VH-VL binders against Rusticyanin (rus). Designs and how they scored, part 7

Target 1, 147 residues: Rusticyanin (rus), of Acidithiobacillus ferridurans (p0c918)
Amino acid sequence: TWKEATLPQVKAMLEKDTGKVSGDTVTYSGKTVHVVAAAVLPGFPFPSFEVHDKKNPTLEIPAGATVDVTFINTNKGFGHSFDITKKGPPYAVMPVIDPIVAGTGFSPVPKDGKFGYTDFTWHPTAGTYYYVCQIPGHAATGMFGKI
Short names: E, the ipSAE of ESMFold2; O, the ipSAE of OpenDDE; V2, 0.75 times the mean of E and O plus 0.25 times the DockQ between their complexes.

## First folded at step 4 (VH-VL; framework fv_fezakinumab)

Design g17 (from f7 with heavy chain S55K)
Fold by ESMFold2-Fast, scan of step 4:
Structure g17 (fold): chain C 147 residues (1-147), chain A 119 residues (1-119), chain B 111 residues (1-111)
Amino acid sequence: as target 1 above (147 residues)
Amino acid sequence: QVQLVQSGAEVKKPGASVKVSCKASGYTFTDYYMHWVRQAPGQGLEWVGWINPWKGGTFYAQKFRGRVTMTRDTSISTAYMELSRLRSDDTAVYYCARVDYGDYLFDYWGRGTLVTVSS
Amino acid sequence: QAVLTQPPSVSGAPGQRVTISCTGSSSNIGAGYDVHWYQQLPGTAPKLLIYYNSNRPSGVPDRFSGSKSGTSASLAITGLQAEDEADYYCQSYDSSLSGWVFGGGTQLTVL
């Protein structure tokens, strides 16, 4: 279920991501990891994800961690999703990327100064994953990152 | 009324540094990213980079990495762009422009600061 | 050098139609990134004219329109007026450069 946030609430949620930035990688530590991803922050291209003011960064998560994800659709006029898959790029425009191991599903389009957000918890096994947007064409145009 | 007021024209010698300011008013300074774009005389627009005034994060175009530094002072709602090791081909009008949360468009621009680099 | 290619100039008489092209590559417009257009009147800062390929901000008349196909975009201006005399710039994002890119600009002369 998608909730609505005002800009001050969005900014507060973005601060909850405690990952550390190094180049184009965000590194997390601890047994419980909180990832806060947005789509699309000011000055970043449509379509893209941002974590810690980095476009589509690689997320490094410790083995055995529980991942709490908050996804905020900050992109006025467009819907997005944040879904995790083991399937790597390249991605076709159609069909939908499958299988998905965890994710949000499709967000509402932001309107009236409010942004849709939702939370989910992911319990990864060790390995390489990707976060992708399932809106047709978005992953094909680069809306994905590596985990 | 939204305004972005930039510092006055500068004349510098090759090898020097210049620091251009952009003072924002009429909106909450930390609710918008600030971008910098330059334009050499008679030439087109060239994107330099952006700063997030809220957290201080920055991103610079590849061409300017190692020479440009963007900062801000939230107490006076002012963004700065400093360009070092100036060359004659850095002569340009430097613009600040803001970008709204939830969008990626340059909706308001400063009037520009002319930086002339000559020996 | 500009990453997006525009003709350096275009001209027309009052009431006529002109089209300004913006040609990119597989790393920008061809990769699916949107195109925006700016108008720069002499002695002023650029002003947003068209966004997301074909949308107009409030206050921009409908005689300005945009389109995008393949690796290129176009700005069309119908019913040319003297006040349209300006420089026009296209903008997109380039994935290889990881940054925003502009066209070289097109000077529109209304004869």
Scores: ipSAE 0.458, ipTM 0.795, lowest interface PAE 2.5, mean pLDDT 88

Design g27 (from f7 with heavy chain F59Y)
Fold by ESMFold2-Fast, scan of step 4:
Structure g27 (fold): chain C 147 residues (1-147), chain A 119 residues (1-119), chain B 111 residues (1-111)
Amino acid sequence: as target 1 above (147 residues)
Amino acid sequence: QVQLVQSGAEVKKPGASVKVSCKASGYTFTDYYMHWVRQAPGQGLEWVGWINPWSGGTYYAQKFRGRVTMTRDTSISTAYMELSRLRSDDTAVYYCARVDYGDYLFDYWGRGTLVTVSS
Amino acid sequence: QAVLTQPPSVSGAPGQRVTISCTGSSSNIGAGYDVHWYQQLPGTAPKLLIYYNSNRPSGVPDRFSGSKSGTSASLAITGLQAEDEADYYCQSYDSSLSGWVFGGGTQLTVL
């Protein structure tokens, strides 16, 4: 499931996000949208997600769109996940957040100058969702965003 | 050997703009973010913002929004910070510092550029 | 003025131990963000001394150590030497400001 990328490949993948930034929101348009999320980019705190150079942004997705998600773990020394849930904050340090609607599961820890990434496709119904990291304590310390 | 070489000292009048450069060598310029930090004479450090040299994306501290612009030229591995509408309290040494993917640390700093705003 | 609070000065004699505190709040260190420390020798740029609370970069002697607890962090320097005379700054991230923050700095004098 998890593939490996070099840093040049990571940089290229980050540019494939199709969203448009407005304030702390990334807005997507079209029948198919591509979300590229990283954990954690230079200039941002541990732990956090970045989409389009924004920390934990709100993602606005058109009703009925097909969502292609790429998640890249750029955080040396740590695993992360990108999982989508209808459960909103606050999140406890433990236990695990459930139910999960779609997501990646736990990433490998980056090693040998390579970064783990994976892709999944999500077909949401209309409504409010959240993306969270399932590593204990990460969502509790702010590693989540709204969809 | 990693080096961040900054432009020379500047003296400006209130209301003017200043553009400080930071030329990187010894590493791949687009593999690191570049942060800017300033220090007024005898005072502490103050974070100004960062630029992603690969994408050109920027993020500025609230205090400097509307007055600071960060850019880069990848063909000469150089980052720039321009500060406009200068006031006397902008007198400071301005540092560039690089931050790595994965480590998020200010691991190498330039030697600084003194900007004096003369009244 | 500074978001993180440090004592303005500390002093010690050669061979002694000093501790420099860095006090934050619920929006930064208290929220779980890591603390990094920088040493600034007179007339030079800051240099990374301690990262992620307690780790040392290559070349930093083990007489420098860091720790974090609750809303505060501390830098301990044992076996003080004259060359340790410098300004020391803590750094963390502040969620309410959405940015990096530094302490006001501590000047260490070695007599």
Scores: ipSAE 0.476, ipTM 0.799, lowest interface PAE 2.3, mean pLDDT 88

Design g29 (from f7 with heavy chain F59W)
Fold by ESMFold2-Fast, scan of step 4:
Structure g29 (fold): chain C 147 residues (1-147), chain A 119 residues (1-119), chain B 111 residues (1-111)
Amino acid sequence: as target 1 above (147 residues)
Amino acid sequence: QVQLVQSGAEVKKPGASVKVSCKASGYTFTDYYMHWVRQAPGQGLEWVGWINPWSGGTWYAQKFRGRVTMTRDTSISTAYMELSRLRSDDTAVYYCARVDYGDYLFDYWGRGTLVTVSS
Amino acid sequence: QAVLTQPPSVSGAPGQRVTISCTGSSSNIGAGYDVHWYQQLPGTAPKLLIYYNSNRPSGVPDRFSGSKSGTSASLAITGLQAEDEADYYCQSYDSSLSGWVFGGGTQLTVL
């Protein structure tokens, strides 16, 4: 499930996000959208997600769109996950956040200048969702965003 | 070898703007984010913000929003920080420092640019 | 005032131990954010000394150690040497400011 990318490949994948930034929101349009999220890009705090160099941005996705998600773990020394839930904050350290509607599971820790990434496809119905990291404590300390 | 070479000292009047440069060499410029940190004479460090050289994306500390602009020119591997509407308390040494994708630490720093704001 | 609080100065004799504190709040160290430490020798740019609370970069002697507990962090220096005279700064992230924050700095004098 998890593949390895070099830094040039990571940079190329980050550019494939189809969203448009306005303030702390990334807005998507069309019938198929591509979300590319990273865990802890340079200069961002541990733990956090980044989309378009924005920390934990709100993602606005058209109802009924097909959402292709790529998640890349760039965080040296740590694993992460990118999971989508209808359950909003606050999040406890334990237990695990349920229910999850789509997601990646736990990433490998980056090693030897290579970064783990995986893809999944999500078909949202209209509503409010959140993307969260399921590593214990990460969502509780702010590793989440709104959809 | 990694070098971050900053522009020379500047003396400015209150209300003016200053643009400090940081020229990178010895590594791929777009593979690291560039941060800016300042230090008033005899005082502590203060983070100003960062720029992502491959995208041009920026993030500024709350205190400097509306007055600071960070840019880069990838053809000459140079990052810039422009601070406008200068006040006497903007007098400081301004450092650039890089941050790696594999890490999120300030691993190499420029030697600093002294900006003096006085009438 | 700095967001993270450090004592303005500490001193010790050669061979002694000193500890430099870094006190934060619920929006930074208390929220679980990591603490990094920088050493600034007179007339030079800061240099990374300790990262992720307790890790040392290659070339930093094990006389330097870091720890974090609750809303505070500490830098310990054992076996003080004259070359340790420097300013020391802690750094963390503050969620309420959405940015990196530093301590006010501690000047270490080796008498």
Scores: ipSAE 0.471, ipTM 0.781, lowest interface PAE 2.4, mean pLDDT 87

Design g35 (from f7 with light chain Y52W)
Fold by ESMFold2-Fast, scan of step 4:
Structure g35 (fold): chain C 147 residues (1-147), chain A 119 residues (1-119), chain B 111 residues (1-111)
Amino acid sequence: as target 1 above (147 residues)
Amino acid sequence: QVQLVQSGAEVKKPGASVKVSCKASGYTFTDYYMHWVRQAPGQGLEWVGWINPWSGGTFYAQKFRGRVTMTRDTSISTAYMELSRLRSDDTAVYYCARVDYGDYLFDYWGRGTLVTVSS
Amino acid sequence: QAVLTQPPSVSGAPGQRVTISCTGSSSNIGAGYDVHWYQQLPGTAPKLLIYWNSNRPSGVPDRFSGSKSGTSASLAITGLQAEDEADYYCQSYDSSLSGWVFGGGTQLTVL
C-alpha cells in the first residue's frame, strides 16, 4: 500500500492538488477533487500537515464530490497517518481516534532520500469532518485540520 | 559547495523600502525553502518568514505581515525580501537561510545584509 | 524581546565545562517542539551546531551536546577552547505566534 517517492516526485505530486488557497482555507471545486497532504514540509515543524504551503488548513470540498487523497510522509525519523473522522478536537494522547471514516493508517519513516506515500478515495456525505494523525500525541498537540 | 550570496549594505530613510537579494549556488534551488532571519545590533535573531522557491508560496511572521514581500526568480536561483515603511527599529543584519524538505533545519546561511534606517 | 530566554553571557577557563540554558514556555518548548542551536563566531553568519535537541551535524565535535527537559533546553560545552568564543542561539517553534523563534543569544567568553 505504501509506495516510495524521490523529492522530485513528491514535488510533482504536491502540484496535483486541485484546491485554491484563500487565507487559511483551501477550497476545492468539481465532482472529483484531489487533495495532496504532506506530513512536515520545511515551512512548519513536526507535527504538522501541509496542504498548498499552509499548516493544517481548513479544506472546503463541494457536496457530493469524490475525494482522491494522496498523503506523503516527508518527516525524517517519524511515521504519520492521515485519517478522517467526524470527531472534533480536543484529542486525547491515545493512539486511536474513533470513528475513522477513511484514511491511510501508519506510514513508514522516510529513509535513503525516499518518502512514503499512499492514495485513497473517499465519498463523503455532507457535514463537518477532521483529518488527524493517529500517532500518539500528534493530534493532541495540533496535528489535525478541518474539512 | 553551497553558497548563499547576499546583496550589499543599504542605508535608508524612515518610510522607504529596501529589497535584499540572496543568490543560491551549489544545489538545486527549488529543493529547499528559503527563510529570512534578521538580527538588530546587539540583539538576537528574529525570524521574518519563508518562501518555497518551487511553488512561490510564502508565509510571514505576524509582526511583518503587510510590510514584507518575499519573491524568487528561479532562472537565476535568487530569492528576494522586500521590507517597506521602514522604521529605525528595522535596522538589522538580514540573513537568508535554506531549509531542507527532509529535516526542516536552517543548514546554510548567507553572510547577511546590513540595513541601516537613519532617522 | 526574545521569546526564548538565554543568559546574556557565560564564561569559563580553557578545559572547563559551561552550560547555556534556553528557557521557553508552554507554547513552544513546553508544547514539545524541538530545539536547535547555532554558533555565531565574530563577524560571521550563524552556523548550525545542534539539531533536534541533541544531534550533531558532521564536523561538530562531541564536546558540544544538547538536551531538552520540560519547557527548557541546554547546550553543554566541555573541554572549553579559545575558538569556542562566540555567540550561541537556541531556536524552536511557537504555536501561539505560528512562527520560528530564537533566544536572545549568549556570548561565551573563554578567559
Scores: ipSAE 0.530, ipTM 0.838, lowest interface PAE 2.4, mean pLDDT 88

Design g39 (from f7 with light chain S98E)
Fold by ESMFold2-Fast, scan of step 4:
Structure g39 (fold): chain C 147 residues (1-147), chain A 119 residues (1-119), chain B 111 residues (1-111)
Amino acid sequence: as target 1 above (147 residues)
Amino acid sequence: QVQLVQSGAEVKKPGASVKVSCKASGYTFTDYYMHWVRQAPGQGLEWVGWINPWSGGTFYAQKFRGRVTMTRDTSISTAYMELSRLRSDDTAVYYCARVDYGDYLFDYWGRGTLVTVSS
Amino acid sequence: QAVLTQPPSVSGAPGQRVTISCTGSSSNIGAGYDVHWYQQLPGTAPKLLIYYNSNRPSGVPDRFSGSKSGTSASLAITGLQAEDEADYYCQSYDSSLEGWVFGGGTQLTVL
C-alpha cells in the first residue's frame, strides 16, 4: 500500500539504494539488494524513472538475489507505476503490458508537499526483465528500463 | 528572499580553465537541483548540465563531456561549474538555475557570469 | 544550430496579437515531450513564462498563452504592451540527445 513521505524522507530513502553506477548501468551485489527508484526527479524529463540520478538505467542484479524495491512518485501532478515484466520494448500507447511479474500498481498524485511511496519484495528467476510504467503512453514515450 | 548570486566576469585565454560559482540563499540548497545554461553573445540558450547538491551526482550535455565539471559545497550553499580547454566559441554568459523536487522546470535563475575567451 | 526552430523576430503594434512558433522533431516535441517558454527582458536572466505547454506561473497575465500540436508549439501574446519587448525561448527535452534543448529565440519588437 502507498505511504506518504516528506521531502527530507524522500532524500533519505534515495540514499538507501545499494547499487553502484557505471555508465548507464547500476550494478547490485549480495544476497539481498535494495533498489530505490523515483519518478520524476528534478531536471529529468517527463516521463522517466531515476535510480542513482540516472535516467532509466539498466539494473544488474546478481543471480538468486532477493530484491527489495522502493518506488517513490516525486512527480507533482501525475501518477506513475513501477511494474516488472519479461516483455521487452517497443510498447504500445495502450496500457496492456502483460504479464506483470511484480510491481506497485498506480501511485497517488503528490499532494500538499507529500510524495507517495511503496515497497515490494521480488524474487526473480534468471533472465532479462524490464521495469515499466503502465500509464497510457508512458512506456511508449520511454518510461522503462532493463533488468 | 530566494537569491542565486554568481561570481564576477572573467577574461581567459584559449586553452585556460574557468570556474564559475553560484551561491544560493533564501531556501534549502539541497532541496533543488542546480542546472547550468549558457548564452553566447547574440545567440540562444544552451543547456550545459546539472548537479544534485544533495548527492553530488552530475549529468552533462554530450557537447561538454570531458571539458566540464560541476561540484558543490553544501557548507556554503554554493555550486560550481568549471570549463576547461576554453575556445573562443565558449564566450558566453553562464547562468545557474534551480529545479524543484517534484518538477523539472527552471524556476529561478542567477543573473549570469560573462566569460570572455580571446587571444 | 538550435535544435528547436523559432522565427528570429516578430513584431506588432500595441494592442495587437502575435504568435511565436517553436518547431521540433520526432525526438522531442513530436515524441510527446512538454514545451516550456521563457521571457528574457534586455539585460536580464530568462524568466519562466509558460510551463507544461499551456500553464502560467503566478504573476504571468492571461494575455500570454501556450499550445502544442504534433511536432510544434506556439506562444500567443494578446494586447501587446511595450513591456513585452523581449526575447522569447521555447524549451523541451530531446530523447536522441538525452538532454534539455532550447529554441534559437525570437526577438519581439513592439514598434
Scores: ipSAE 0.503, ipTM 0.803, lowest interface PAE 2.1, mean pLDDT 88

Design g40 (from f7 with light chain S98D G99A)
Fold by ESMFold2-Fast, scan of step 4:
Structure g40 (fold): chain C 147 residues (1-147), chain A 119 residues (1-119), chain B 111 residues (1-111)
Amino acid sequence: as target 1 above (147 residues)
Amino acid sequence: QVQLVQSGAEVKKPGASVKVSCKASGYTFTDYYMHWVRQAPGQGLEWVGWINPWSGGTFYAQKFRGRVTMTRDTSISTAYMELSRLRSDDTAVYYCARVDYGDYLFDYWGRGTLVTVSS
Amino acid sequence: QAVLTQPPSVSGAPGQRVTISCTGSSSNIGAGYDVHWYQQLPGTAPKLLIYYNSNRPSGVPDRFSGSKSGTSASLAITGLQAEDEADYYCQSYDSSLDAWVFGGGTQLTVL
């Protein structure tokens, strides 16, 4: 279920990501980690994900951690999703990417000064994953990152 | 009304630094990123970088890394771009432009600040 | 240097149609990134003219239209008027540079 946030609430949520930036990687530590991703922040290309003001960063998550993900659609006029898959790039414009191991599904389009956000919890096994947007064409245009 | 008022023209010698200001009014300063774009005489537009006025986070085009610093002062709704170790080919009009949350469109631009670098 | 290629000038008579091209590569327009267009009247800051390939902001007349195909985009101006004399710039994003990029600009002269 998608919830609504005002811009001050969005800014507050973005500050709750617990990762640390190094180059194009965001590294997490601890038994429980909090990932806050947005699509699309000001100054970044459509379409893209942002974590810690970084475009489509690689996310390094400790083995066995519980991952709490918050995804916020900050892109006026467009829907997005944040879905986790083991399938790596390249991605076709169509069809839909599968299998998805965890994710949000499609967000509402922002309106009335409100932004859609949702939370989910993910318990990864060790390995390589990718976060992708399932809107046709978005992952093909680069809307994905590595985990 | 939305306004981005930039500081006046500057004349600098090679090796000096220049700090250009962009004072915002008519909207909540921290609700928009501020981008900087320059234009050398008779040439096209060149993107320099952006600052997030809420967090203070910045990102600079690779060409300017090590020479540009972007800052802001939220108490007076003002963004700054400082360019150091100036060369004659830094002579340009420097524009600030705002970008809305959720958009990457430069919807309002300042009038520009001419920076002339000459020996 | 400009990453996107535009003709340096185009010209037309009042009432005519002109088209301004913007040619990119596989790392920008060819990768699927959107194209935006700006109009810069003499002595003024650039103004957003077309966004997301083909959309017009409020106040931009429908004489201005945009399109994108493959690695290129085009701005079409119909019914040319004297006040259309300006420089026109395309903008996109380049994934290899990780930066916003502009075309070199096209000076439109209305003869």
Scores: ipSAE 0.502, ipTM 0.798, lowest interface PAE 2.1, mean pLDDT 88

Design g43 (from f7 with light chain Y93W; at its last look DockQ between E and O 0.12; V2 from the best seeds 0.00; counts 0 for: pae O 8.4 > 2, placed apart)
Fold by ESMFold2, look of step 5:
Structure g43 (fold): chain C 147 residues (1-147), chain A 119 residues (1-119), chain B 111 residues (1-111)
Amino acid sequence: as target 1 above (147 residues)
Amino acid sequence: QVQLVQSGAEVKKPGASVKVSCKASGYTFTDYYMHWVRQAPGQGLEWVGWINPWSGGTFYAQKFRGRVTMTRDTSISTAYMELSRLRSDDTAVYYCARVDYGDYLFDYWGRGTLVTVSS
Amino acid sequence: QAVLTQPPSVSGAPGQRVTISCTGSSSNIGAGYDVHWYQQLPGTAPKLLIYYNSNRPSGVPDRFSGSKSGTSASLAITGLQAEDEADYYCQSWDSSLSGWVFGGGTQLTVL
């Protein structure tokens, strides 16, 4: 279920990410981790994901951790999704991504200074995953990252 | 209503540093990223980088990494850009420009600060 | 220096249509990144004119329009007015530079 946030609430949510940045990687540790992802923060190109102010970073998450994900759409005029899959790039303009192991579905478009956000919990097994936006054209243009 | 007031012109020697300020008014300073863009005399625009005034996080264009530092003082709604090891080709007008989370637009610009680097 | 290529100058008489090109590469416009346009009147800071290829901010007349195709973008001005005399810049993201890039600028002269 999508909820609305004001800009102050968005800023507060962004600060909750528990990862540590090293280069183009955000590394998580512990039994429970909190990933906060945004679609297209200021200063970043459309389309992109940002985690910890990094564009489409690689996320390193312990296998078996409880992963609490918050996804916030900050991109006016566009909907986005944050969906986890084992299917790696490249992606077609009209993506057919199967399986989706966890994710958000399509967000509402921001309106009136309010931004849609949602949460989900994911329990990864060991392996390589990708987070992708399923809006047509976005993943093909690089709106994805590795886990 | 929204205003970005920049510090005055500077003349520097090669090898020196310069710190340009940008004071924001008419809006909540921490709600908008602040970008810096420069324009050499008779030339086009060149992006330098941004600062997130809420977190203090920065991102610099590759060309300026190692020579530029962006900071802010939220108590006086002021962003700063410092450029070190100045060269003659750093002579430019340096603009601050606001970018909204919602629009991702450079919607308000300062008037610019001329930095001249000469012997 | 300029990653995006614009003609240095363009001219037209009042009432005419002019276009300003912005040519990029596979690392920017050709990769699918959007194009934004700025107008810089003499002695002033740039102002946003077109964003996300074709959208106009409030207060920008509809005689300004933008488009993008392939590795290039275009700004069109119809019904040219004397007040349109300015410099125009395109902007996009470049993945090779990991940053925002601007065109070299186009000086529009109204004859």
Scores: ipSAE 0.158, ipTM 0.720, lowest interface PAE 5.7, mean pLDDT 87
Fold by ESMFold2-Fast, scan of step 4:
Structure g43 (fold): chain C 147 residues (1-147), chain A 119 residues (1-119), chain B 111 residues (1-111)
Amino acid sequence: as target 1 above (147 residues)
Amino acid sequence: QVQLVQSGAEVKKPGASVKVSCKASGYTFTDYYMHWVRQAPGQGLEWVGWINPWSGGTFYAQKFRGRVTMTRDTSISTAYMELSRLRSDDTAVYYCARVDYGDYLFDYWGRGTLVTVSS
Amino acid sequence: QAVLTQPPSVSGAPGQRVTISCTGSSSNIGAGYDVHWYQQLPGTAPKLLIYYNSNRPSGVPDRFSGSKSGTSASLAITGLQAEDEADYYCQSWDSSLSGWVFGGGTQLTVL
């Protein structure tokens, strides 16, 4: 399920995110929204997610929208995941955060200038969610954001 | 080979602004973030912020927010750092340095631009 | 002051070993953030010397090594040579400041 991208392809995918930035919040509109998240871009060290050059931003999604998520692991040396949960912080180092309502599972480690990416579709009900990395310790040290 | 060529020395009065340039060559300009770091005479290094040349996105150190603006022009592979409301303690050599998507390290630095702020 | 603490100077004789410390806190090195080291020869820009605690870029001799433990990191230089006279800076990320931070710098003198 994981595909490989070159850096030009990664940059092209990052531009497909349909959100609008205001402060540390990315706001989406419409019946179908496209979220593109990366772990870890050169602006912030891991553990961090980036959406629109923002570290772990709050994502505001319209009620009833279909959410298409693309997740790209750009962090040399490490795997990551992008998983959505209703459970808020703080997060324990172990065990795994549960329940997960949608997500990617663990990415491959980037190799030879290639980056793993995958996509999934999520149909949220109204409410507060969080996106987290399930690699042990990552969410506990700050690799999460609010939806 | 990779080069980051910075603009020449500037002398400014307190309250003025200065705009320093950093022209990249020898690599794809939009494949690396550009960071800015300064060094006051006889002092250590101080990080100012970064720009993503691909998107134009920026992030600044808390100390410089409200006074610094970073921009770029992809047609000439050049990044800019503008610092406003200059004070005498802004006197420093200002460096640009690139950071890649793979290793996230400051692997190549410009030679620096000396900015002197005096009355 | 600098967020990461380095001794202001260190000295050694040719052929000897010197160690430069970099002391942080729970918001940076103690939080698990990696440490990078830069060498600045007089009148030049800093040059990456050690990255991700212990790795060397191409062209850096193996007599330079780095390590990290707890809230501190160390740069070791063995077989000290006159051309090693320079300022050395450690760098890490600080989560409280949300920014890159450097040590105050250490001037190495080869006696």
Scores: ipSAE 0.649, ipTM 0.869, lowest interface PAE 1.7, mean pLDDT 89
Fold by OpenDDE, look of step 5:
Structure g43 (fold): chain C 147 residues (1-147), chain A 119 residues (1-119), chain B 111 residues (1-111)
Amino acid sequence: as target 1 above (147 residues)
Amino acid sequence: QVQLVQSGAEVKKPGASVKVSCKASGYTFTDYYMHWVRQAPGQGLEWVGWINPWSGGTFYAQKFRGRVTMTRDTSISTAYMELSRLRSDDTAVYYCARVDYGDYLFDYWGRGTLVTVSS
Amino acid sequence: QAVLTQPPSVSGAPGQRVTISCTGSSSNIGAGYDVHWYQQLPGTAPKLLIYYNSNRPSGVPDRFSGSKSGTSASLAITGLQAEDEADYYCQSWDSSLSGWVFGGGTQLTVL
């Protein structure tokens, strides 16, 4: 379920990400990893995901790991989603992405002075996955990454 | 100061195409979305779509998909809106408007470009 | 015809209070999307008047106020002045249409 958070709470949540940044990749290790993604990173001009202050980075997760994902919507004007699929780019403006194997669904629009966040757990199997925002136009304009 | 200077009025026949320009100044062109909104004579405002000047990505209102093409030339900080297969009900003043990525506010508008479609 | 419904016209005498309603639905205002208001003076482009339901940009006097509740929003103008004569538009996002939507506009006449 979606919950509300203050800016200080969001900042604290961002620190929970267990990944390490190398270039455009965030690498995770261990049997249980915690991914914290936010939309949109302050200072980024376009709809995008932020992980460790990186825009739409590739997320490298060990095979067989349990992935806890915290998704934070910091955008006051729009909802966003963090959804995982095997479908890679390009994405249509009006995306019909099938299947969604895990994700948040659409976020509600955050209330004034608050941000929205939610959690979900994912158990990836072998293969290449992508995380995308299903809000129309967002993935098509670049709001996606590899995971 | 922020300015959006649009191209001059156009008169077109049905079936033709029109391309309106919007030159931005007073700010970093690629730091904001450029939206287009039109207004038929004596009517209300109708959103057409946006372009991301940085990436070139676009998103159009459903009504205009297939007929509208938004582009930009970053070297001259200019956005373009082309509307094809024009019909009489496309007659309107077309506005470009700067929109902040974070707030999605239409904070600055061009003065508009009148496009008249008549046989 | 507009997704957001506004009264076509409102009027008031100088110094009076007027309100302009903006009625939406569960796919826009009712879905929690914020409402913005624009003022369009005759022969000019629209100008941002109220943003995020109730906030005023710099330069907008405090006699302009906005509110939102349920599926509707409202613009209130107190101390009506002659220069307030204009068209007013509400704006929001519609999830079903996946786009920005405007009200039909309200023409405010100062008597």
Scores: ipSAE 0.012, ipTM 0.623, lowest interface PAE 8.4, mean pLDDT 90
ESMFold2 (binder alone), look of step 5: mean pLDDT 91; pTM 0.908

